# Designs tried in a protein design chat: VH-VL binders against FAD synthase (ribL). Part 29

Target 1, 153 residues: FAD synthase (ribL), of Halorubrum lacusprofundi (b9lsn4)
Amino acid sequence: MTRVVAQGTFDLLHPGHVHYLEDAATYGDELHAIVARRTNVTHKPAPILCAEQRRDMVAALTAVDEAHLGHPEDVFVPIQRLDPDVIVLGFDQHHDEADIAAALAERGIDCRVERASGRDPRYEDELLSSGDIVDRILKQRGSDCDGAREGQR
Below, E stands for the ipSAE of ESMFold2; O stands for the ipSAE of ESMFold2 at other seeds; V2 stands for 0.75 times the mean of E and O plus 0.25 times the DockQ between their complexes.

## First folded at step 15 (VH-VL; framework fv_denrakibart)

Design x3 (from w3 with light chain S33D; at its last look DockQ between E and O 0.95; V2 from the best seeds 0.00; counts 0 for: pae O 2.3 > 2)
Fold by ESMFold2 at other seeds, look of step 15:
Structure x3 (fold): chain C 153 residues (1-153), chain A 121 residues (1-121), chain B 113 residues (1-113)
Amino acid sequence: as target 1 above (153 residues)
Amino acid sequence: EVQLVQSGAEVKKPGESLKISCKGSGYSFTTYWIGWVRQMPGKGLEWMGFIFPADSDTRYSPSFQGQVTISADKSISTAYLQWSSLKASDTAMYYCARPYKFGDRYPFDYWGQGTLVTVSS
Amino acid sequence: DIVMTQSPDSLAVSLGERATINCKSSQSILYSDKNKNYLAWYQQKPGQPPKLLIYWASTRESGVPDRFSGSGSGTDFTLTISSLQAEDVAVYYCQQYYKMPHTFGQGTKVEIK
C-alpha cells in the first residue's frame, strides 16, 4: 500500500480543498490528511472551527481514507507515525522542497515530495478560500449588529 | 541495547482490574509504535493493538476494541495494557513488542519477556 | 482483516533434512512500487518470546543462521530450513504487516522425527 499524506488547516471547506485532496489521492492507495491544530497556524488567521470538527469533516470526504489531528508541539510527529511514501503539498503552499526533504531525511522518513495541481474557477461566483467565504458572510450578514464589534472577525 | 522489560506475573479473580506494564530502554521511546500480542495457553499469537507514545495514537484489533485499554506514559518510557474487569478467558501470556523502525508497516524485532496473567475463581 | 493460513499445522523432520512451511494470505501483501512483500517469519522456542527470522518475505534478520530462508510473493510464501538442527524445534509463525491489524498465521510446530 502506497501511503499519501496531505496537510492543511481545512477550516471552512471549499472546492479548492476538495481538489487538493482528490489530486493527492491519485498518488497512492491510502490518503491520510493531517488537520492542523490552532497552535500550528502561526502565519494566518486562526481557524473558525475547532480541530476535531475540521478533522471529522475532512474524514467524510470520499478521497480521504483517514484524517488525523496535527501534533501541538512537533508537526512531524504524525508524519513519523505514518511513515508515508508520498507527501503532497498544496498548489499554493510556499515551501522550499529541499528544506522539506532535508527535514524528512533528518527524521529517517524516506518519502517523495509532490505538489498538487491548481483548481481553476468553474463558476462565475465561486469562492475558493476560507477567507473569501468569511468576507462574503460579513458583507451579507455581519454589519447589522448594534455596538458590539470588538473581537468580531 | 534496546530492551523491553515487562511487569511480573499476575494471578487475579474475575471482575478485578489489572494494569500490566512494558518499560522500553536503549532507544527513543516516543518515536516507535509499541504493540501488544496475546498468546492464550497452547495457542498462537494474536495482534492486540499499537500505541505511538509521542501523541498517544492508539489502534486496536477489532477483536480487542473495547475489551482492553492500551496507554503509555512517555515520561517514564512505559506502555500499559489494562482491563477494567477481567474474565477467565483473559488468561494468557501477554507480550509487548516494537517494530524495527518507526512507522506501523514493519515487523517486530524486539519483544518483552512476557507477562503471564491467570484469571481464575 | 487479512487472514494468514499456515500449512501444515505440525511437521516432524529428521535431523539434517529439509523442513518446509507454507503461509498463504487472503489478499496480496505485495507493495509492487517498492517490490516488497510485507511478510515476516518468527520462531518461538518453548518458554521464550517470538524471535524475528525473516522479513520482507526473504530478508534474513541479523544473526539468523543461513539454513533459514524465505521465498514467495503476493499471497503464497514459504519458510525453508535447509538442514534441521536440534535447536530448531519450535513453533514458527508468519505475519503480515501490510495493514492493521497485523495478523499472524496459526503457527506450525516443528519437531524432530
Scores: ipSAE 0.540, ipTM 0.836, lowest interface PAE 2.3, mean pLDDT 91
Fold by ESMFold2, look of step 15:
Structure x3 (fold): chain C 153 residues (1-153), chain A 121 residues (1-121), chain B 113 residues (1-113)
Amino acid sequence: as target 1 above (153 residues)
Amino acid sequence: EVQLVQSGAEVKKPGESLKISCKGSGYSFTTYWIGWVRQMPGKGLEWMGFIFPADSDTRYSPSFQGQVTISADKSISTAYLQWSSLKASDTAMYYCARPYKFGDRYPFDYWGQGTLVTVSS
Amino acid sequence: DIVMTQSPDSLAVSLGERATINCKSSQSILYSDKNKNYLAWYQQKPGQPPKLLIYWASTRESGVPDRFSGSGSGTDFTLTISSLQAEDVAVYYCQQYYKMPHTFGQGTKVEIK
C-alpha cells in the first residue's frame, strides 16, 4: 500500500483543490490530506474557515482517504506519523522540491517528492482560488451596505 | 537503551476506574507510535490501539473503541491506558509496545514488561 | 479487519527436529511495489513479553538465531525452526501490520516431545 500525502490550506474549496487532490491520489493507493492550521499559513491571507471545518470538507472528497489537521508548531509531525511513500506538492506551491526532499531526508523520512499538474479554467466565470471567490463575494455583496465593509456573507 | 517501563499490577473491583502507565526512555518519545496489547489469561495477543504522542493522534481497534481511553503526556514521556468502569472481563495482562521506526506500518520491537490487571467481585 | 489464522494450535517436536508453523491472512498483506509482506513473527516465553523474531515475512531481527526463518508471500506464511532447542519452547504469534487494527494470529504453542 503506497501512502501519498498532500498538504494545503483548503479554505474555500474550488476546482483547483479537487484537481490537486485527484492528481495526488493517482500516485498511490491511499491519499492523506494534511490541512494547515491558521498559525502555519504565513505566506498568504489567513483562512476564513476554521481548520476542523476545512478538514471535514476535504475528508468528504472522493479522492481523499483521510484528512488530518496539521500540527500547530511543527509541520513535519503529521508527516512523521504517516511516514508516507510520496508527498505531492500543489502545482502553484512555491516550495523547492529539493529543499523539501532535503528536510525529509534530514528527518529520516524516506519519501519521494512530486508535483501535481495544473488545472486550466474550463468555464467562463470559473473561480480557481479562494482569493477569487472572496473577491467575487465582495463585488456582489460588498455594496449592499456601507461599501467599505469586509467579510460579507 | 530503549526502555518501556509500565506501572505495577492492579487488583480492582467491577465498576472502579483505573489508569495504567507506560514510560518510554532512551529514544525520542514523541516521534514513535505507542501501542497497547491485551492478553487475557491463557489467551493470545490483541492489538488495542495506537497513540502518536507528538499530536495525540489516537487509533482504536473496533473491539476496544469506547471501552478504553488511550492517552499520552509527552512532557513526562508517558502513555496511558484507562477505564472509566472496569468489568471482570477486563482481567488481563496489558503490554505497551513501540514500532521499531516512526510510522504505523512497522512491527513492535520494544515491549513493556506488562501490567497485570485483576478485576474480581 | 484482516484476520490472521495460525496452524496448528499446538505442536510437539523432538529436540533437534524441525518445527513448522503456518499463518494465513484473510487478505493479501503484500506491498507489491516494494515486494514487502507486512508480516511479523513473535516468540513469547512463559512470564515474558513477546519478542520480535521475524519481520517483512523473512527478515530476522538482530540477535535471533539462524535456526529461525520466515517464508511465504501474499496470504500464506511459514515460520520454521530448523533444529528445535529447549529454549525455543514458547508460544509463537504472527502479526500483520499492513492495516490497522494490526491483528495477531491466535498463537501456536511449541513443546518438546
Scores: ipSAE 0.605, ipTM 0.853, lowest interface PAE 1.9, mean pLDDT 91
ESMFold2 (binder alone), look of step 15: mean pLDDT 94; pTM 0.951

Design x4 (from w3 with light chain Y98W; at its last look DockQ between E and O 0.86; V2 from the best seeds 0.00; counts 0 for: pae O 2.5 > 2)
Fold by ESMFold2, look of step 15:
Structure x4 (fold): chain C 153 residues (1-153), chain A 121 residues (1-121), chain B 113 residues (1-113)
Amino acid sequence: as target 1 above (153 residues)
Amino acid sequence: EVQLVQSGAEVKKPGESLKISCKGSGYSFTTYWIGWVRQMPGKGLEWMGFIFPADSDTRYSPSFQGQVTISADKSISTAYLQWSSLKASDTAMYYCARPYKFGDRYPFDYWGQGTLVTVSS
Amino acid sequence: DIVMTQSPDSLAVSLGERATINCKSSQSILYSSKNKNYLAWYQQKPGQPPKLLIYWASTRESGVPDRFSGSGSGTDFTLTISSLQAEDVAVYYCQQYWKMPHTFGQGTKVEIK
């Protein structure tokens, strides 16, 4: 059983996420998705949804055999635990395949690094990012000044 | 030197709770699965479950799911096997064991000495 | 669950003679692209924990005498003790570690005839 790992924030799910996970699943027999914790999302806006909810939604996708929470301090913990055969990076992820492969080898993880294909829009009004979904919500339902966005900081 | 040292033998009555321990030393405790294996008197080995101490990911054999709790305290490099209500059929030798690498798809090359649990009515 | 079935349950062999133990899995445990069979053999003497002998079906663990060998692939595996010694009297278990739960065979008791 070829074990594949995919990872990401997976906030508001969209067709880009589904494509990524479906493409990652083609690399093996068992797809494990690692869902990043809020504390580890530092270079972009924090996710809207809590990690447990995002993990549960990802676990429900037909392409995903199991979904896992990332580790709050060391992103390699779930990767070491799983000892995967293949890690598939998202099409748009900035990580260099060679740098990731070097970090894995340094930790004794014998694992190929691949990158998923991209997904072009298939429908005129299709949204393929969580940011675009948030922007659409704000445009259509936002500008309410009475504090409607509870829990945000 | 990798060592797994288990707590001592236990004699209990049905319905009592019990928590037995397995202390790992000589290696990075948190980055290896720790497994528990039951051996009933005169019987073979039964894989009970696994825990990965770094993130507490815990897996159970279906026949043990809901029957025991596997846990770990990484601050003292110790894994635990716990019953909330012992049955006479829990009488067995219990081993902890470690795979030789950090992933789950490896055989056990280090074993604890075993903890004999006797539950008598 | 992958069921592991050993044969025979008990085996009596004269000193210096060959002992053969079979293990069959209910489904293939071969990772064909890596050519690895996720099968281990353990030896357990009375009052002791199990001891790893063979892994990947045919690789001897360090310190294990060369009279112990493993063979087979897919679903059918064999442990062979080419020249039985008195210290080899034990119960032998196969185990698959391909899928959780990592099931063991029921054991084969080896005795001196």
Scores: ipSAE 0.527, ipTM 0.825, lowest interface PAE 2.3, mean pLDDT 91
Fold by ESMFold2 at other seeds, look of step 15:
Formats: sequence, structure tokens, C-alpha cells
Structure x4 (fold): chain C 153 residues (1-153), chain A 121 residues (1-121), chain B 113 residues (1-113)
Amino acid sequence: as target 1 above (153 residues)
Amino acid sequence: EVQLVQSGAEVKKPGESLKISCKGSGYSFTTYWIGWVRQMPGKGLEWMGFIFPADSDTRYSPSFQGQVTISADKSISTAYLQWSSLKASDTAMYYCARPYKFGDRYPFDYWGQGTLVTVSS
Amino acid sequence: DIVMTQSPDSLAVSLGERATINCKSSQSILYSSKNKNYLAWYQQKPGQPPKLLIYWASTRESGVPDRFSGSGSGTDFTLTISSLQAEDVAVYYCQQYWKMPHTFGQGTKVEIK
């Protein structure tokens, strides 16, 4: 079995996440998804949901054969454990494919690095990031959450 | 030099608990799976399960799931196999073993000397 | 689980003669894109732990004599001892390491006739 690894935060799930994981699954027979711990998400706001919940939601997706928590200190631990044949980066992930490949090779992990395709919006008003979903909630529902019901009927 | 050294032979009665050990040396203990293999008297080898000590990811053969606990203590480079309540049918030789590379899809090229467990009423 | 079945259960062979042991898996253990069979052979002498002889179906482990060879692919595998020596009296096991649990065959005892 060709073992594929995908990794990400996977906070509030959206169609972009599903597309990424479905595209990653096409690279092999067995897709393992690694869900980043909050301590390892430093390039954007901390995830809303705890890592265990995010892992469980990802594990339920049809494309995913197994979901794993990332390691709190060393992001390569689950990758070494799995010894995958392919790692698929997300379309918008800021890592350079060559740099990731070099880091894997230095650690003795014989693994090909690929990048998933992007997903264009398919519906008016569709949101394809967890951050956009949070922003929409705050704009549409924030006054209810703030305890003031100004403008309610 | 890679070595796996197991705890000594045990003679127990049914219903007693037991924890046997496998100490690894000469390599980076946390970055390799450690497996446990049972061999009942006069019988063949049975794969019991695996643990990856760096993150404690633990996998069991369905035949042994819920029957034993596999664990590791990284601070002393030691893996464990334990029973909460031994049965006479647990009488066997138990080996720990390590794949020759990190990752699970490799054969065992390092074996402990074995721990004989005898459970008799 | 992938079931590994060896034949025969025991084998008596004269010194210097060929010994042949078969191993069948209940499903393919060939990684076809890499042309690798995830099959190992072990030797176990009385009172000793198993010793790795062959991996990837046909690759000899370092220090294993040339008289030991492995062959086969997919579901059917063979261990051959081309000229049996007294020191080769042992039980031989095949194992797949393709999918957990990494199951062993039941063993084949090789004796001197």
C-alpha cells in the first residue's frame, strides 16, 4: 500500500479541506491525516476547536483512512512513525516543496512531496477558510453573542 | 551495538498481574517501533502488537486487543508488556523485537532474549 | 488479517540435499509500484530467539550463507536451502510486514533424515 500523508490545522471544516484531502487520497492507497496541535499553529490565529475534536472530524471524512494528532514538540514524529511514501501539501500551504523534501531526506524519510490542487468557489457566498467562517459568524451573529439584542425583532 | 534485554523468567498463578520489560540500547529508542511476539510451548510465533515510544502510538493484533497492555517509558528506554489478570493459557515465551528501520513496514532484525512466563495453578 | 500458511509442517532432509519450504499469504503482499514483496523468513534454533534470514522475499540478511535463498511474489513464496548443513536444523517461519498485524506462518521444522 502507498501510504500518503496530509497535514493541516483542520479547524472549522469547509469544502477546501475536503477537496485537499480528496486530492491527497488520489496519490495512494492509504491516506493518513495529521492534525496540528495548537502549539504548532504559529502563522495564524489559534484554532477554535481542540485538537482531539478536529482529529475526530477529519477521521470521519470518507477520503481519510486514519487521522492522527501532531506531536506537541516535534512535527516529524508522526511522519517518522508512518514512514510515508508521499506527503501532499495543501494548495495554499506556505512551505516550499523542495525544502520539505530536503528536511525529510535529512531525517532518512524516503518520501515524495506533492501539492494538492486548489478549489474554486462553486456557490455564491461560499466560504473556503476557517477564518472566513469565523469572520462571517461575528459579522452576522456577533450582537447576539455580545449580550446586546439591539435590532432584534 | 543495538541490544534488547528482557526481564527474567516469571512463575505466576492464574489471576495475578505481571509486567515484563524490554530495555533497548545502542540506538535512538524513541524513533523505532518495538514489537512483542508470543510463542506458546511447542508452537509458532504470534505478533502481539507494536508501540512507537516517541508518541506512545500503540497497535494490537485483534487476538490480543484487551488482553494485554503494551507501554513504554522513554526516560529509561524500556518497553513493557503487562497483564492485569493472568490465565494458564498465557504460559509462553515472550520476545520483544525491533524493525531494522523506523516505520512499521520492515522486518524484525533485533530480538530480545525472551522472557519465559509460566502460569500454573 | 493476512493469514500466512506454510507447507510442509515438518521436513526431513539428508545432509547436503535441498530443502524447500513454501509460504502462502491469504492476500497479495506485493507493493507493485516498487516491486517489493513484504515477506521475511526467520530461522529459530532450539532455545534461541528467531533470526532474520531473508527480507523483501529474496534479499539475504548480512552474514546469512549463500545456500539460503528466497523466491516468489504476490501470494506464493519459497525458502530454499540448497545443501542442508547440520547447523541448519531449526524451525523456519515466514512473516508478512505489509499490513498490521504482521502475521507469521505456523512454522516448518527442518530435520536431518
Scores: ipSAE 0.515, ipTM 0.830, lowest interface PAE 2.5, mean pLDDT 91
ESMFold2 (binder alone), look of step 15: mean pLDDT 94; pTM 0.954

Design x5 (from w3 with light chain H102W; at its last look DockQ between E and O 0.84; V2 from the best seeds 0.00; counts 0 for: pae O 3.0 > 2)
Fold by ESMFold2, look of step 15:
Structure x5 (fold): chain C 153 residues (1-153), chain A 121 residues (1-121), chain B 113 residues (1-113)
Amino acid sequence: as target 1 above (153 residues)
Amino acid sequence: EVQLVQSGAEVKKPGESLKISCKGSGYSFTTYWIGWVRQMPGKGLEWMGFIFPADSDTRYSPSFQGQVTISADKSISTAYLQWSSLKASDTAMYYCARPYKFGDRYPFDYWGQGTLVTVSS
Amino acid sequence: DIVMTQSPDSLAVSLGERATINCKSSQSILYSSKNKNYLAWYQQKPGQPPKLLIYWASTRESGVPDRFSGSGSGTDFTLTISSLQAEDVAVYYCQQYYKMPWTFGQGTKVEIK
């Protein structure tokens, strides 16, 4: 049995997340998803949803065999615990494959590093990021003196 | 040198609580699963479950889920096996054991000396 | 659950003779892409904790005598003691570590004839 790990924030789920996890699943027999703690999300806005809710939503996806919370201080703790055969990085994740591979080797984790493919929009108004979803919500449901934006669909 | 040292033998009555311990030394305690194995008198080995001390991820054999509590205190490199209400059928030898490597898909290369638990009226 | 079944339950062998213990899993424990069988053998002498002898079906643990060897693949595995010594009187267990829950065989008691 080949064990695959994917990781991410997985805040407001969108088709980009599903594509990433489905692509990661093709690398092995079991896909484990690690859901980042709020304290580990330092390079973008804090997630809207709590980690437990995000983990539970990811666990419900068909491609995912198990979802796990990340460690608040050391992101490699759950990776060591699982000792996967493959780690699949998200298409847009900022980490360099070589740097990740070096960090894994330093910790004795014998694991191949891959990167998932990107997903193109399939529908006219499809949103492929949690940030875009938040922006759409604020635009359509927010109140900036003038009320909600006209033309919602 | 890796060592797992367990607490001493226990003689208890049905209905009493019990917590036995396993102290690890000579290795990075938090980065290895540590597990518990039961051996009833004259019987074979049964995996009860294990815990990863760094994040307290705990897994139980279905046969023991809800019957015992596995825990760890990483500050003192100690794992625990606990019963809230002992039964006579809990009479057994209990071993702690550590996988050879930090992942969960490795054999147990180090074993504690065992803790004999006797539950009798 | 992966059920591990050993045979025989008990085995009597003359000193210096070959002892053979079989272990069968209810499903394959071979990780075929790396050609690794997730099977271990343990020896338990009277009054002692188990001791790891063999892992990955055929790899001897450090300090284990050459007379112990493991073989087999998929669902069928064998522990062989090529020349039984007095100190080899013990119960031997196979164990899978392929998929949780981890499970042991029921044990095979090896005695001197």
Scores: ipSAE 0.448, ipTM 0.810, lowest interface PAE 3.0, mean pLDDT 90
Fold by ESMFold2 at other seeds, look of step 15:
Structure x5 (fold): chain C 153 residues (1-153), chain A 121 residues (1-121), chain B 113 residues (1-113)
Amino acid sequence: as target 1 above (153 residues)
Amino acid sequence: EVQLVQSGAEVKKPGESLKISCKGSGYSFTTYWIGWVRQMPGKGLEWMGFIFPADSDTRYSPSFQGQVTISADKSISTAYLQWSSLKASDTAMYYCARPYKFGDRYPFDYWGQGTLVTVSS
Amino acid sequence: DIVMTQSPDSLAVSLGERATINCKSSQSILYSSKNKNYLAWYQQKPGQPPKLLIYWASTRESGVPDRFSGSGSGTDFTLTISSLQAEDVAVYYCQQYYKMPWTFGQGTKVEIK
């Protein structure tokens, strides 16, 4: 069995997440998804949903054999625990493949690093990021209030 | 050298609680799974579950889920197997064991000496 | 769960003769991409913890005598002791580490005939 790891925030699930995980699953027989904790999300706004909820939603996806919480202090802990054969980075994930590969080698993890393909929108007005979903919610629901809503937009 | 040293034999009555220990030394305790294997008198080996001490990820055989608690204390490199209410059928030898490499898909090449638990009315 | 079934349950073999133990898994434990079978054999002597003998179905653990060998693939596996010695009297277990829960065979007791 080829064990594949994918990782990400997976806040508000959208078709981009599903595509990423489906593409990652094609690299092997078991797909394990690591869901980042809030403390490990430093490159974008903090997630809306708690890590346990995000993990449970990811675990329900048919492409995912198991979902795991990231470690609050060392993001490589679940990777060492799983000792995967392949790690698949998201298409737009900010990490450099070479930097990840070097970190794995330093820890004795014999693991190939790949990057998933991107997903083009299939439908007009489709949202493929959690940020776009949040923005849409604020625009549509936040307009029910006066100046207090504008201070939060 | 890698060593797994278990707590001593226990004689208990049904309904009592018990926590037995397995202390690891000679390796990086937090980066290896450590598991528990039961052997009832005159019977074979049964994998009960294991724990990854670095993040406390814990896995149970379905036969033991809800029947025991596996835990670890990283600060003293010790894993535990615990019953809240012992039954006579818990009478067995209990081994802790470690895979030869980090990751869960490896056989156990290091074993503790065993802890005999006797539960009698 | 992957069920591991050994045969025979007990085996009596003359000193110096060949002992053969079979282990069958309820589903394939072959990782075909790497050509690895996730099967181990353990020896357990009275009053002792199990001792790893063979892993990846055919790789002998360090310090294990050459008379012990493992073979097989997929679902059918064999442990062979080519020339049984008195110290080989023990119970032998196969175990899969392919998919959780990890499971052992029921054991094969090897005795001198």
Scores: ipSAE 0.413, ipTM 0.789, lowest interface PAE 3.0, mean pLDDT 90
ESMFold2 (binder alone), look of step 15: mean pLDDT 91; pTM 0.934

Design x6 (from w3 with heavy chain Y32F; at its last look DockQ between E and O 0.82; V2 from the best seeds 0.00; counts 0 for: pae O 2.1 > 2)
Fold by ESMFold2 at other seeds, look of step 15:
Structure x6 (fold): chain C 153 residues (1-153), chain A 121 residues (1-121), chain B 113 residues (1-113)
Amino acid sequence: as target 1 above (153 residues)
Amino acid sequence: EVQLVQSGAEVKKPGESLKISCKGSGYSFTTFWIGWVRQMPGKGLEWMGFIFPADSDTRYSPSFQGQVTISADKSISTAYLQWSSLKASDTAMYYCARPYKFGDRYPFDYWGQGTLVTVSS
Amino acid sequence: DIVMTQSPDSLAVSLGERATINCKSSQSILYSSKNKNYLAWYQQKPGQPPKLLIYWASTRESGVPDRFSGSGSGTDFTLTISSLQAEDVAVYYCQQYYKMPHTFGQGTKVEIK
């Protein structure tokens, strides 16, 4: 049985997350998703939702056999524990697959590194990032839209 | 040299609590699963569960879930097996064991010497 | 849970003769694309903890004598002791480590006839 790992923040879930995890699942028989803790997310805004909630939401997805919290100090702890056969990177991640594979091998993890396919928007006005969802919420319902009541007597 | 050294034999009465230990040395304790195996008198081996000390991820055989607690203290390289209320049927030899590699899908290549637990009134 | 069933439960063999122990799993424990069977054999001598003999169905652990060999694939596995020695009197267990819980067979007691 091929064990696959995917990892990410998985804050506000969107169809891009679902596609990533579904595509990752095709690489093996058992998909484990590692959900990054807030302290480990430095390349983008901090997640809105707590790690436990994000983990639980990811665990509910049909493609995911188990969801795990990342380790607060060493991102390789859950990867060592699982000793996966394949790690699948997100489509747009900038990481060099060879460099990641080398870092895993240095730690004794014999694991292939692959990259998921992308998901194009399928519907007008579809949002495929947590950031876009946050922006939409702020635009439509943010407190900054409150104005003075002009003309009220 | 890799060693797993278990705490000594225990004689207990039903209803008492007990915590037995397994100290690992000669390897990176936190990066290997530690398993517990029960052997009732004259019977075979039963896989009880696993713990990964680095993050305390703990897995139980369904037949032992809720019956025992597996834990670890990585600061002293020690895993534990614990009962809150012993029964006579808990009388057995208990082994700790380490898989060959830090992943969970590997055979046990190191075993502790065993801890005999006797529970009788 | 994957059930491991050994046969026979007990086996009496003359010194220098062949002993054969079978182990069957309730489902395949083979990762076919890598030809890897998640099957181990352990020896437990009286008063001692178990000792790993064979893993991946057929790979001998370091220090295990050549008279011990493992074979089989998928659901059917065999441990063979080609020439039984006095020190081989023990109980032998198979174990799958394919899926948790990592279940053991019930054991096979090997005795000298």
Scores: ipSAE 0.564, ipTM 0.838, lowest interface PAE 2.1, mean pLDDT 90
Fold by ESMFold2, look of step 15:
Structure x6 (fold): chain C 153 residues (1-153), chain A 121 residues (1-121), chain B 113 residues (1-113)
Amino acid sequence: as target 1 above (153 residues)
Amino acid sequence: EVQLVQSGAEVKKPGESLKISCKGSGYSFTTFWIGWVRQMPGKGLEWMGFIFPADSDTRYSPSFQGQVTISADKSISTAYLQWSSLKASDTAMYYCARPYKFGDRYPFDYWGQGTLVTVSS
Amino acid sequence: DIVMTQSPDSLAVSLGERATINCKSSQSILYSSKNKNYLAWYQQKPGQPPKLLIYWASTRESGVPDRFSGSGSGTDFTLTISSLQAEDVAVYYCQQYYKMPHTFGQGTKVEIK
């Protein structure tokens, strides 16, 4: 049984998250998703939802066999615990495959690193980021807009 | 040298609580699962559960879920097995054991010496 | 849960003769892409903790005598002691570590005839 790990923030779920996890699942038999702690999200705005809620929502997705919280101090703790065969990075994640592979090798983790495909928008007005969802909410509820996005932030 | 040293034998009465220990040394305690295995007198080995001390991720066999508590204190490299209310049927030898590599899909290559627990009215 | 069933429950073998113990899992424990069977064998002598003999179905643990060998794949596994010695009198257990709970077989007692 091939164990696959995917990781991400998974704040306000959107079709991009589902695509990533479905693509990651094709790399093996068992998909484990690691949900980042708020303190470990440094490349984008802090998540709206607490980690436990995000973990529970990810765990409910059909592609995911189990969801896990990240470790607040050492991101490799859940990876060591799981000892996966494959780690699948998100399409746009800034991590370098070689850097991740080197860090895994330094820790003695025998694991292949892959990257998922991207998802293009499929529907008019589809939002594929948690930030865009937040912006839409603020426009519609904060300024009494009729649901249109504005370029002014 | 990797060692797992367990606390000494216990004689208890039904309804009493008990916490037995397993101290690991000679390796990075927090990055390996520690398992607990029961062996009732004259019987075989039963996998009770696992704990990963670095984050306290804890897994139980369905047969033991709700009957025992597995925990660890990583500051003193010690895992624990605990009962809130012992039964006579808890009379057994209890072993702690460690997989030979980090990760859960490995066999136990290191075993504690065992802790005999006797529960009698 | 994956049930591990050993046979026989006990056996008596003359010194120097071959002892064979079988273990069957209720479902496959083969990781086919790496060709690894998640099966271990343990030896337990009276008054001692279990000792790992074989893992990955056929890999001998360091310090284990060459007379111990493991074979099999998928659901059917065998531990063989090619030439039984007096010190091999013990109970032998198989275990799967494919998925939790990591269940053991019921054990096979090996005695000298």
Scores: ipSAE 0.600, ipTM 0.846, lowest interface PAE 2.0, mean pLDDT 91
ESMFold2 (binder alone), look of step 15: mean pLDDT 93; pTM 0.949

